# VHH binders against q86b00r158to499: the designs that were tried, part 19

Target 1, 342 residues: q86b00r158to499
Amino acid sequence: PRNSLQRAIDRLKNKFGISLKGSFEEEFYLIKKGDNNNSSVASLLNSIEKLDHGTFANYHSLDCYGDILEKITNALEEQGLPIEQLLSESGSGQFEITIDYTDIMEACDRHIIVRQTINSIASYNGYIATFIPKPFDGLVGSGCHAHLSLWDTNDSNLTPDANGECGLSLVNQFFIGGLLKHSKSLTALFNTTPNSYKRLKPFYWSGCNVSWGLDNKESFIRIPSSPFSATDGCSNFEIKTIDHTSNPYLAMAGIIHAGFDGIENSIAPPPPTSLFDQSVLNNQLIPSNFEDAIQSLKENHYLCENIGNDISNAFIHVKLAENKILKELSDDDQILKLLELF
Short names: E, the ipSAE of ESMFold2; O, the ipSAE of OpenDDE; V2, 0.75 times the mean of E and O plus 0.25 times the DockQ between their complexes.

## First folded at step 4 (VHH)

Design k08 (framework vhh_7mjh_2)
Fold by ESMFold2-Fast, scan of step 4:
Structure k08 (fold): chain B 342 residues (1-342), chain A 123 residues (1-123)
Amino acid sequence: as target 1 above (342 residues)
Amino acid sequence: EVQLVESGGGLVQPGGSLRLSCAASGFTFSSYYMSWVRQAPGKGLEWIGRIYSGGSTSYNPSLKSLVTISRDNSKNTLYLQMNSLRAEDTATYYCARKGYTSYYETSGSFDYWGQGTTVTVSS
């Protein structure tokens, strides 16, 4: 899939002189292994049960995790990955780490390295880091939101236009039009397990509306604002639905080909949507399960052909088989299996 | 209303020390990591360093030996201690709050800035 992403990058650059830059916001839970870890499986289940009863989750904060978070951030920075942001998320024991933006291929490489580093440092220090999209019922899910921007061959940001809709240039608006057109098919590349769809719910800020808008956390495409964006235009746009079950190279290849379609065919996005537009929330959603998402991808000859028919067919076949196996497991066994994988 | 107000700037002799303060209001200060950034006359922005909620710090390697960043969450105040000041350290120093963006700190990733405080190093 890395080769597929390179082809997408080359296509966008050769036709339009445009390159993509970005980064991922890495959301994850840290679970402290219990005292007397006789069995790693038993200790993990005990930790999950404690979170459900609220004792562990309710009495842990960023300060309680200071030592482990410092070790994680030091390990990342030692590898040349400067941390942009470290936050405690709304789910207790959940954290977000964002590293600086870079060329999209390197951003995908960094995404893999960050996850590997977090898992290794956590494990060595008596924690389990989990990137499962919805590891605990009743707690918020974990994604890896992508922040993206368009650049020209002179390394100038083409994303902003203070006079444009939501502070975006016309070319970026067309790119978003392509993303929204292909949003249902892209969901298959972004969210590849049954568990992914427990996280993707309306009214839970997961970004499952087929819409876009300024600071709209319910929209598939969110345009982040800042006080400076009002003057200069917006510097990037965000896709919130992507989770750690995606292959980042394949997901980004899909994004680039979808955006390419938008630019090539001048696809205007619909009017931007406010957070509280309930008609959009109810009537224009991405697929609610993997089977519907994969069916949308199978019917999308444009995306499949441009990603590569062999790669697309292999992805569809493998992921349908994987989902069939996962769905035959109990909920607890699915989580244990996903912990091996993610 | 988010507000950041720097203080402590002024004239310092070469080799001297200076401590800058930044008073924060209008947000939960302890929930954000904070940074110091400077701009010398006619130059671009230069990131000095950041500090997390619990006090852990990261610095620009070029400046690490000259500065120390600290914070007092009970007073909503950020500090920058500078030692062994040189003429080239003459700049406007800004307190900045990290916004929710994937952009590197030196590229305008901050969502709120203070007004700046000027430090002049001369004999």
Scores: ipSAE 0.000, ipTM 0.156, lowest interface PAE 17.7, mean pLDDT 80

Design k09 (framework vhh_7mjh_2)
Fold by ESMFold2-Fast, scan of step 4:
Formats: structure tokens, sequence, C-alpha cells
Structure k09 (fold): chain B 342 residues (1-342), chain A 123 residues (1-123)
């Protein structure tokens, strides 16, 4: 699908003179391998809980995370991958690495390399790194949030307008209008396993509402505020629902074609929503399971044709088959199978 | 508040060239798809072409060899260059802004028009 993304990039540039730039925020869990067999979800969760549980006699649990994180970040930087930020949550075993933004094709290439590097370094050092969207029912899920911005042929950021809704230019608002129009179909490209839908729940800050707004983590499109948003406008917009089961090239091709539709047809998004307005939008949700998402994609001839009918049909066929196989497994066996893949 | 003001019309001889301008104000010009539309005396509106946000263009196939649409976003100005003008190109030429549509409905039409500038092609 890398070629599919290139065609989408070319279409946006040739028709509108617009290029997309972006970055991914990589969320993952680190599980320390112990002397147990780690052959069940319960034993894996116990390993995380043991590592995170700091006592006076076992304060080295936090030191172990520091050591492995330094090795991961050093390996990423040695490969020329610019790390903007590393965030950790004590007691959860979950981490987030933020990569600096770049041209969208390179951003997708970096996304693949980052995941492979984290997995390899973790494995070599006695850890399991997992990118499974919802590995444990009691713990927060893992996504790969995409931060995106629109640029012109002179490499000027078209995203901000201090006088626009949420500090965004009208062309960016149209792009978002396209994303919201196609949000149900895009969900099939973003969230490709049954496990993905255990993470995508209302009231869990996963972005399930078909809406947009400033700092609204329940909205499909979140606009990050900054101290300068009121005077300079907002520099980017965020899609939070994407998880590591997506093919980043195919997901981003879908995003570009959806946004293209918004720009071409001047599609205004609905009024932006605040976090306090979530209840009125609860009936406008993205699909709650993969089969419904795929059905939306099948009915979306615009997206399927522009991505390429051969690629879209292959994606639908393969992913429906994979989901049937996964659903035949118990929840725990699904997690163990997904650990082999992610 | 939103204003579109066309200029550059006038009398031109057959085979001549003419450039029309449209000065936009009262909105973020660079964010809108802009179009040129004409109306010959006693006839209906005829789409000439459109220019997208980043400068790419789409034309009425009947007119593509005769016209070029461009924009200068730094000056909030839209242009229509016309070459090889013929008597049938005599019309009032309008600058029009693409209307904004709901994200559920992509059918949108023009929401603002200029007053028009008249082009007369005769000896």
Amino acid sequence: as target 1 above (342 residues)
Amino acid sequence: EVQLVESGGGLVQPGGSLRLSCAASGFTFSSYLMSWVRQAPGKGLEWIGRIYYGGSTSYNPSLKSLVTISRDNSKNTLYLQMNSLRAEDTATYYCARKGVTSYWDTSGSFDYWGQGTTVTVSS
C-alpha cells in the first residue's frame, strides 16, 4: 500500500497544491520476561504488575524501566529517528514515544521502523514490547495517534488561522469535514482486529465521537491547543483512534482521500464540540466492531476506488478472514496470537 | 462584508486577449475554491472553470484552450486570462465563491458572487 499512499499524496498535490505532514505518537507496554513461562495473559499481566509494584525492598523496578527506555531511545536516535518526547506512566508499564513531524510518507516509514526497533531492543534486553490495542481489560489501551498538518508548495503551513474555528484555516476545516464524513469507513482502515474495538469505547478518551474540537479527547478529530492558539492559530490536528493493527500507508491514503473530498466539495464540519458536550454526540459514534466498519468501507465507493479497487478488495477480504480466525480463539488466545504479530 | 469585485472588462477585438481580476475581501480568500462564470446576453449561466486552494485548476472542456485561471493568495486576487477571443465570448463575467456545505451533504453551490464585469468582443 506504499504506492497507494504515493498516489494519494500526488493527487492532493496535483489538484490543490497541498502536501500533508505528520507524526505518530507510539503507545506500547513493556513486560519484563521472568522465570515464568509467560504463556498466558494472566502471567503477562502479573509480570507487568510485579515490575511496576515498587516497594522499599524492590525499588529497582523503576530503575529497570529507565535502563530499557534509554536503550530504546538510543537505538532510535542512532537510526536517525528524531524523538521529540518520551512519556511514561508509573505503575502501568505503558509508555509513549513522540516522533518529530515530517513529510507524510517519511512519517509512515518512521512509524514502521520505530515499532520494529522498540520490539527488537526490548526483546534483546529481556522484555516483551507490545503494541496490541487492548492487551488487558483492566489497563489503558495503546494507540498510535497521528498529528497532521497541511502545507502548500512553498512549504508554508496552511493549517493555522487565528480567526478560524479552533484556530484552524477554512481549508483545514474542509479537510476535517471530509474526515468526519468518511469516519466510519476510515475506522475499518485504522482498527483492523476484534481487539481494536475493546479499546474504542465512549468515555475512555479514545476519540469515538464523530465530532471535532479543541482539546476534546472524545472527538474523532482533536485540535491540540497551545499558548499561541488564540494569536497564531493551531499548528496541527490529531486523530486518536488509529492503532498499531493498521497499515500506516493504507490508513494515511484513506485520510488523504477523505480530506481531499472535503476540500473539493467545501464540506464544513459540524460546529466544534467541547468535552462538556459529549452527551449530545453519543449517538454519533464510529462503528463498535470491525464487521460494521468494513460494511461502511464496502459501501464507500469513493474511498475504495481512489485507494484502488484491487487494494481495497484485497484488504476487505483478508481482514474479514483474519477477524473470523481471531474470533474463534478465546480472548486470552487472541492476545497471545496478537503478541506474535505486534 | 464579503466582497468580490471584478475588473478588467471592456471592448476587445476578435482574436484579442484580456485579463480579468477579482479582488476579494471580508473572508480568508486562500481557504476558498473560486470560480469564474459568465452569462451571454439573453442566455443562461455558463461555467468557465474553478481554481482550488493550492492553485490547481479545472475548466469547462469547451473553453480549456481559451482560458487560464490563476490566483494570488497574498493579494486576495483571482484572475481570468482569456486568449483568442471570439464574438460569442461577449458576456458578463462573474467571480464566484464556492459555498460551504454540511459534512453530510457535498452538493454545495456558490454563496457569494461579484457584480460582474462586461466583456464585449467586436470590431
Scores: ipSAE 0.000, ipTM 0.385, lowest interface PAE 13.1, mean pLDDT 82

Design k10 (framework vhh_7mjh_2)
Fold by ESMFold2-Fast, scan of step 4:
Structure k10 (fold): chain B 342 residues (1-342), chain A 123 residues (1-123)
Amino acid sequence: as target 1 above (342 residues)
Amino acid sequence: EVQLVESGGGLVQPGGSLRLSCAASGFTFSTYYMSWVRQAPGKGLEWIGRIYSGGSTSYNPSLKSLVTISRDNSKNTLYLQMNSLRAEDTATYYCARKGFTSYYETSGSFDYWGQGTTVTVSS
């Protein structure tokens, strides 16, 4: 799969002189191990909820997790992984770590190392770290958002244009046009388990609408506004639907080939939508289950061919087999099985 | 009560150096990521850089050679060292705390700001 991404990178660079840079936002839960944290999903959830006790609930979980988070961030930085930000939903045991921007291949490599480091440090210190997309029905899901930007051979950011729609250059708008054209097929590469689709719901800010727009959390492509900026245009764009069940190399290869199609064929995206526009209610949705997503991918000859027919066929067959096995389990048993993997 | 109080601003000559401080209180300072942001008269906000809980830093590339951010967790204090100051560095400088926010909220938001300290670079 890494070779598939390299071929996609080379194709974009050789044809258009364009490269991608990016970063992932790693969302995960930390659950303290103990006699009450056994093989039950209810026991795991109860352990997280108990940490909400205290007069200052907004600081209680941070105080309890301060030491483990410091160990995780120190271990990442000692490995040369510059942390852009750490976020938490105070009281829920959920955290988000973002690593600084870098070339897209290195970003994917960093993504793998970050998850391994978080799991190892958490485990060593008596915690379970989980990257499952929707481990608890009552709590928010965990994604792996990708922030992406386009660059030329002189290391200039091609993403912004103050005079462009949503502050984006024309070439970036074409890239997004390609992403939206292929969005249903890309969903199969981004969200590879039945559990992924419990997170991908309308009205849960997961990016299910086949649309794009400034700060629109329901859009497949979100253009983040900044309270400060070094440029008069937008510096990056975000794909929120990706979760930790994806292979980052395959996901990025798909993104690059889709964006390439947009640039090569000058595919203009539809008009951008805001969360408050009536048009949001009329947007197409990405597939609501893995079977529909994989069917869209199977019918997308362009993506499968460019990723590589052998790799695409192997991915489709393996993931269909995995989903069949997972669906034979109860929801709770599926989560326990996924804890072994993510 | 969360408070961020900047100090150390003032008049400095071109080519000079200045160190700003931000005194934090009312929260566990050592666990938060902290940033410096500036605003020149009549212009927008410009991000300078941030420092992580462990001490590692990330900077605006256009300012990286001119500034150093550090922290002293035992004193609950954040610092911005500025060297080779130019007239264009005249601005109000803000200390800001990175907020803890849910998956559904915009990342990159600051939940608390200081009131700012003014730096004037003049000949």
Scores: ipSAE 0.000, ipTM 0.155, lowest interface PAE 18.8, mean pLDDT 79

Design k11 (framework vhh_7mjh_2)
Fold by ESMFold2-Fast, scan of step 4:
Structure k11 (fold): chain B 342 residues (1-342), chain A 123 residues (1-123)
Amino acid sequence: as target 1 above (342 residues)
Amino acid sequence: EVQLVESGGGLVQPGGSLRLSCAASGFTFSSYYMSWVRQAPGKGLEWIGRIYHGGSTSYNPSLKSLVTISRDNSKNTLYLQMNSLRAEDTATYYCARKGVTSWYETSGSFDYWGQGTTVTVSS
């Protein structure tokens, strides 16, 4: 899959002189291991529920996890991965780490290293780090949002245009048009387990509407506003649906080929929607389950051919087999299985 | 040189118990996740379970009630305790070290495997 991404990068650069840069927001739970040497779902839930006791659990969680978070961030920085942001999510033992953006291939390599480092440091210090999209019913899910921007051969950001819709250049609008056209097929590459779809629900800030807009957390493509640079336009765009079950190289290859289609065929996106716009309620949604997502991918000749027919066929075959096995397990046993993988 | 050497296999009667060992050398054993995987004659690989650095375990749900994985970091040894053995448990048992692998493989996240030890359950 790394070679598939390289081909996508080369295609975009050779035809249009455009390169992609980005970064991932890494969301994960930290769970302290029990004294009894057991990692049951019930024990993990009990640990998280104890952390959520009280009105300011998020402040308490950061205080309690200070030592382990410091070890994680120090290990990441020693590997040349400077931390842009560290947040506590909802105080349930969930955290988010974002590293600086870079060329898209390096961003994918960094994504793998960050997860390996978090897992390793957590494990050695008596914690389990989990990147499962929806590990606990009733608690928030974990994604790995991607922030992306388009650049030319002179290292100039092509993303912004103050006079463009949502502060975006025309070329970036076409790239987004391609992403929205292929959104259902891309979902198969982004969200590869039954558990992924427990996180992807309307009105839960997961970005499952086939739409785009300024600061709209319900849109497949979110355009982050910057009050300090509003006159210059927007510097990047965000895809929120991606979770840790994706292969980042395949996900990004899919994104590049979809965006390429948008640019090549001048595909204008629909009008942007606000979070509070009534049209969000009536917009089309990405698939609500993996089987529908994979069927969209199977029918997307353009995307499969450009990713590589051997790679796309292998992905479809393997992931359908894995999902069949996972669906035969109870929800708790599925979580235990996913803890071994993510 | 990373080496994993399984032992403790052999012929056992149905309903019996058996303890397998895996001796690790050539790396810092206490720093790695370890797993057990088996392959019955004519069938594919079946993941049994994993033990984390600190001793926490995760099992294949279909085997959870039949097996216990443990480790002794001071002896660089991984163990698999099996109880109530059935004819269906006849397989070659492998110990494996967690490594870097593809997102597409449910049991393929291993960089080193032992040569295996055979368990035959027969009366």
Scores: ipSAE 0.000, ipTM 0.108, lowest interface PAE 20.4, mean pLDDT 79

Design k12 (framework vhh_7mjh_2)
Fold by ESMFold2-Fast, scan of step 4:
Structure k12 (fold): chain B 342 residues (1-342), chain A 123 residues (1-123)
Amino acid sequence: as target 1 above (342 residues)
Amino acid sequence: EVQLVESGGGLVQPGGSLRLSCAASGFTFSSYYMSWVRQAPGKGLEWIGRIYTGGDTSYNPSLKSLVTISRDNSKNTLYLQMNSLRAEDTATYYCARKGVTSYYETSGSFDYWGQGTTVTVSS
């Protein structure tokens, strides 16, 4: 799939002189290994509850996250990965690490290395790191948000225009129009397991609406506002639905080809929507399950041909087979199976 | 000053073919990207395709197998060839001009539109 992404990058650059830069926000849970060897979802959840919300929460139990996070952070920095941000929700066992912006191919390479490093360091130190999209019904899901920007051959950011809608340039608006047009097919590349669709629900800040808007966490495309944007415009746009079950190279190839279609065909996005407009839920939603998403991809001749028919057919075949196997398992057994993979 | 005048519309049987023309005047036709856009009764605008100054074309993927756009710079004329017409192709068809100022901005907004020509596909 890495070669598929390279072809997409080359296509955008050769036709329009445009390159992508990006960054992933890596969301994951850290779970302390228990005496039951993590053999049930209930024991995993119990581990989080004891550590974060125990009856006698004290300094010693809370300090254990500081130690493991320091080891993870040091290991990432020793590999030359510049950490932009580390956030925790203090008390939920969930963390987010964001690596600094870079060219899109390197961003995908970094994403793979970050996940491998987190898993290895956590495991060695008596923790389970999990990137499962929705491991626990009562807790927030884990995404892999992508922040993207468009650049020209002189390394100038083409994303902002203070006079444009939501502070975006016309070329970026067309790129987004392409993304929204192909959103149902892209969902198949972004969210590849039954569990992924437990996270993708309206009112859960997951970006399920086929819409875009300034600071709108329910939109497929979110435009982050800048405190100094009055004259400068917005520096990037965010795709929120991507989760860790995606192949980042295929996901980004799909994004680039969809955005290319937008630019090539001057596809204007619809008017932006507000987060607090409840009527947005009456608009189009992305698919609510993988079978519908994959059917949209199968019917998308444009994306499949540009990604490569052999690669697209292999992806569709493998992921349908994988989902069939997962659906034969109980919800808890699916989580345990996904822990082996993510 | 700038004028775009479409012609060639009319009644066509399902499965038929039709060629639309757009006569351009008041500007250097060869220097501009040109597009075709249609609007079915009671629906929004749908982009059909574009032809670049060098003759390369881009199409709406849903219409790519059904249409061909060409230009004759010596006659200042844009063409849209349509084949295998269906009832859902009934629409007013417009030609539109896009200015060329910067390469990476060439996919945006249309400066001038023709008056449109109506195509009705019916038995």
Scores: ipSAE 0.000, ipTM 0.096, lowest interface PAE 21.9, mean pLDDT 79

## First folded at step 5 (VHH; framework vhh_rezetamig_d1)

Design m01 (at its last look DockQ between E and O 0.01; V2 from the best seeds 0.00; counts 0 for: pae O 12.0 > 2, placed apart)
Fold by ESMFold2, look of step 5:
Structure m01 (fold): chain B 342 residues (1-342), chain A 129 residues (1-129)
Amino acid sequence: as target 1 above (342 residues)
Amino acid sequence: QLQLQESGPGLVKPSETLSLTCTVSGGSISSSWYYWGWIRQPPGKGLEWIGHIYHSGKTYYNPSLENRVTISVDTSKNQFSLKLSSVTAADTAVYYCARPRYSGYDSKTGRYYYGMDVRGQGTLVTVSS
């Protein structure tokens, strides 16, 4: 898969002189184990259920979270992964860590290291870190939103244009057009478990509308604004649906080939939408379940061939088998199984 | 296959409005995921982007011309049009309808370069009294 991503990177660079840079917003929950360090499944389920029902005040300590977060950030810094931002949703146990953006291959490598580091530090300090897309029905899901930008061979950012729609250059609009054209197929690469689709619902700010827009949290592609957007344009765009069940190399290879199609074929995205516009309510949606997403990918010969037919066929067969097994489990057993994986 | 054809008067008087229509054949404006645009080439000069339109009616204009340009679409006729008001001799050019294409970015000049993916043959419009 890493080689598939490298071929995608080379393809974009060789044809158009464009390189992709990015980073991931790593969202996760920290679940504190009991005082006796009991890691039994029954104890974990009780912790998850109590947090899910909003009685989490009894399981949060400012000193405990401050200490674990400091250890996590120190470990990341010691590995040469400086924190760009750390966000906390007070009282929920959910956190977001983002490191500095870089060339997309390295960003994918860093994504793996960030997850491993968070898991290791949490485990050593009496916590369970979980990246499950929707571990608690009543609480916000966890994704790993990708922030991306296009760069030329002189290392200049091609994404912004203050005079362009949503502050974006025309070439970035074409890239987005390709992403939207392929969004249903890309969903299979981004969201690979039945649990993923509990997060991907309209009005959950998950990005399940096949649309784009400035600061539109319901769109597949969100364009973040800044204080300088009116004068300088917008420096990057965000794909909101990606979650931690994805293979980052395969997901990013799909993104690059979809964007390549958009640039090569001059695919215009539809006009952007806003969160407060009724048009958000009428937008086409990405697939609501994995079976429909994977069927879209199966039929997308362009993506499958460019990613690699052998790799795509293997992905499809493995994920269908895994999803069959997961769907035979109760919701609770599915969560317990996913905790072993994510 | 997709073809574009310009039509309209080749001679326009100063201060009047230049009006051109582009007819699309071999494809549909209303079901396409493309921008449809107008570019021009003044005598002895390079190509200049005028603007483009998405089939829903959303328009994008060259800021230097924005106050004088109107682009519209008629999906029932599979056509889009250009109107350029208050013309002067400086607006004399060959006008093309086209689908825009990314051609490159030169960071030293700070300019994006766009060309045409598919274009018409072009039509000369002369502004003269």
Scores: ipSAE 0.095, ipTM 0.588, lowest interface PAE 7.0, mean pLDDT 83
Fold by OpenDDE, look of step 5:
Structure m01 (fold): chain B 342 residues (1-342), chain A 129 residues (1-129)
Amino acid sequence: as target 1 above (342 residues)
Amino acid sequence: QLQLQESGPGLVKPSETLSLTCTVSGGSISSSWYYWGWIRQPPGKGLEWIGHIYHSGKTYYNPSLENRVTISVDTSKNQFSLKLSSVTAADTAVYYCARPRYSGYDSKTGRYYYGMDVRGQGTLVTVSS
């Protein structure tokens, strides 16, 4: 998988002189372990400190988990991972950590290390960290949103253009056009479990709409605005749908090849959508289940070929098999199984 | 399966109070993992968050409506209600009760986010003399 990403990176650079940089927003839950090591899903849920769900970035949540979060932060910093942001998310016991953006390969490497570190520190300190997309029906889902930007050979950010649509350069718009074109197939790479699709629903800030737009959290691609967007343009775009079940290398390889297609063929994205615009609700949605997503990928010869036919084929078969097993389990057993993995 | 149903008058006179009730079935509003809210969609406009309430009675309102909005819960009836005082034509909208999971405010755009799990079918409320 890592080699596939490298090929994608090389392809983009060699053809267009463009490189991709990025970072992942790692959303996860912390659950304090009880005395019972064989905890049911219900018992785990009960172990989550019940906090106010009304607002994200709750300082009270940070205070309650201050000790464990400090340990996590220290561990990450000791490993040379520069933390850009740590905040509480919308769910009780839910948090988000972001490492500074870097070259996309390194970003993927960091993604893996961050998750492993958090899991390790949590476990050592009597917590369970879970990166499951939808760990509990009553709690907000967790993703790993990817913030991406295009760069030239002079290490200049190509993404922003104050005069461009949504503050983006034309080349970045084409890149996004490619992503939207391949959005169904990419979903298979981004969301690889049935549980993933419990998270991927409209009005969950999960980016289910095959669209893009400024500060639109319901869009497949969100363009984060800044106070300087009017003068400087927007510095990056965000893929909302990615969760921790993805192989980051394959996901990014898919993204790069899809974006490559956009640039190469000048695929303009459709008009951007605004937040809570009713028209967004009428937009095409990403696949609502893994089967549909994986079918889209299977039929996408462009992506499979560029990612690599062998690795694509292996991925498709393995994930189909895994999903079959997971679907045979009860909802609770699925969660318990996923807890072993994520 | 959780279901929400709005009820109340479809016509309200200006300066009067709009009152709606949401009846919850297939689940209890006393769940500590959820809060219950109201949203509306004026004709030709996007969805607007009104506010939400926990079963404990803790409320959070859209600042633009805070002085006019009251949301309450009746656990005995498994209902929660909306009161909007001093209505004008601008309050004409389809009103939805919902079970949101989270909400937020985007300071950059001045817009509220409303993550919803379940919502009702909506009820049109027209403000007219």
Scores: ipSAE 0.006, ipTM 0.237, lowest interface PAE 12.0, mean pLDDT 87
ESMFold2 (binder alone), look of step 5: mean pLDDT 79; pTM 0.774

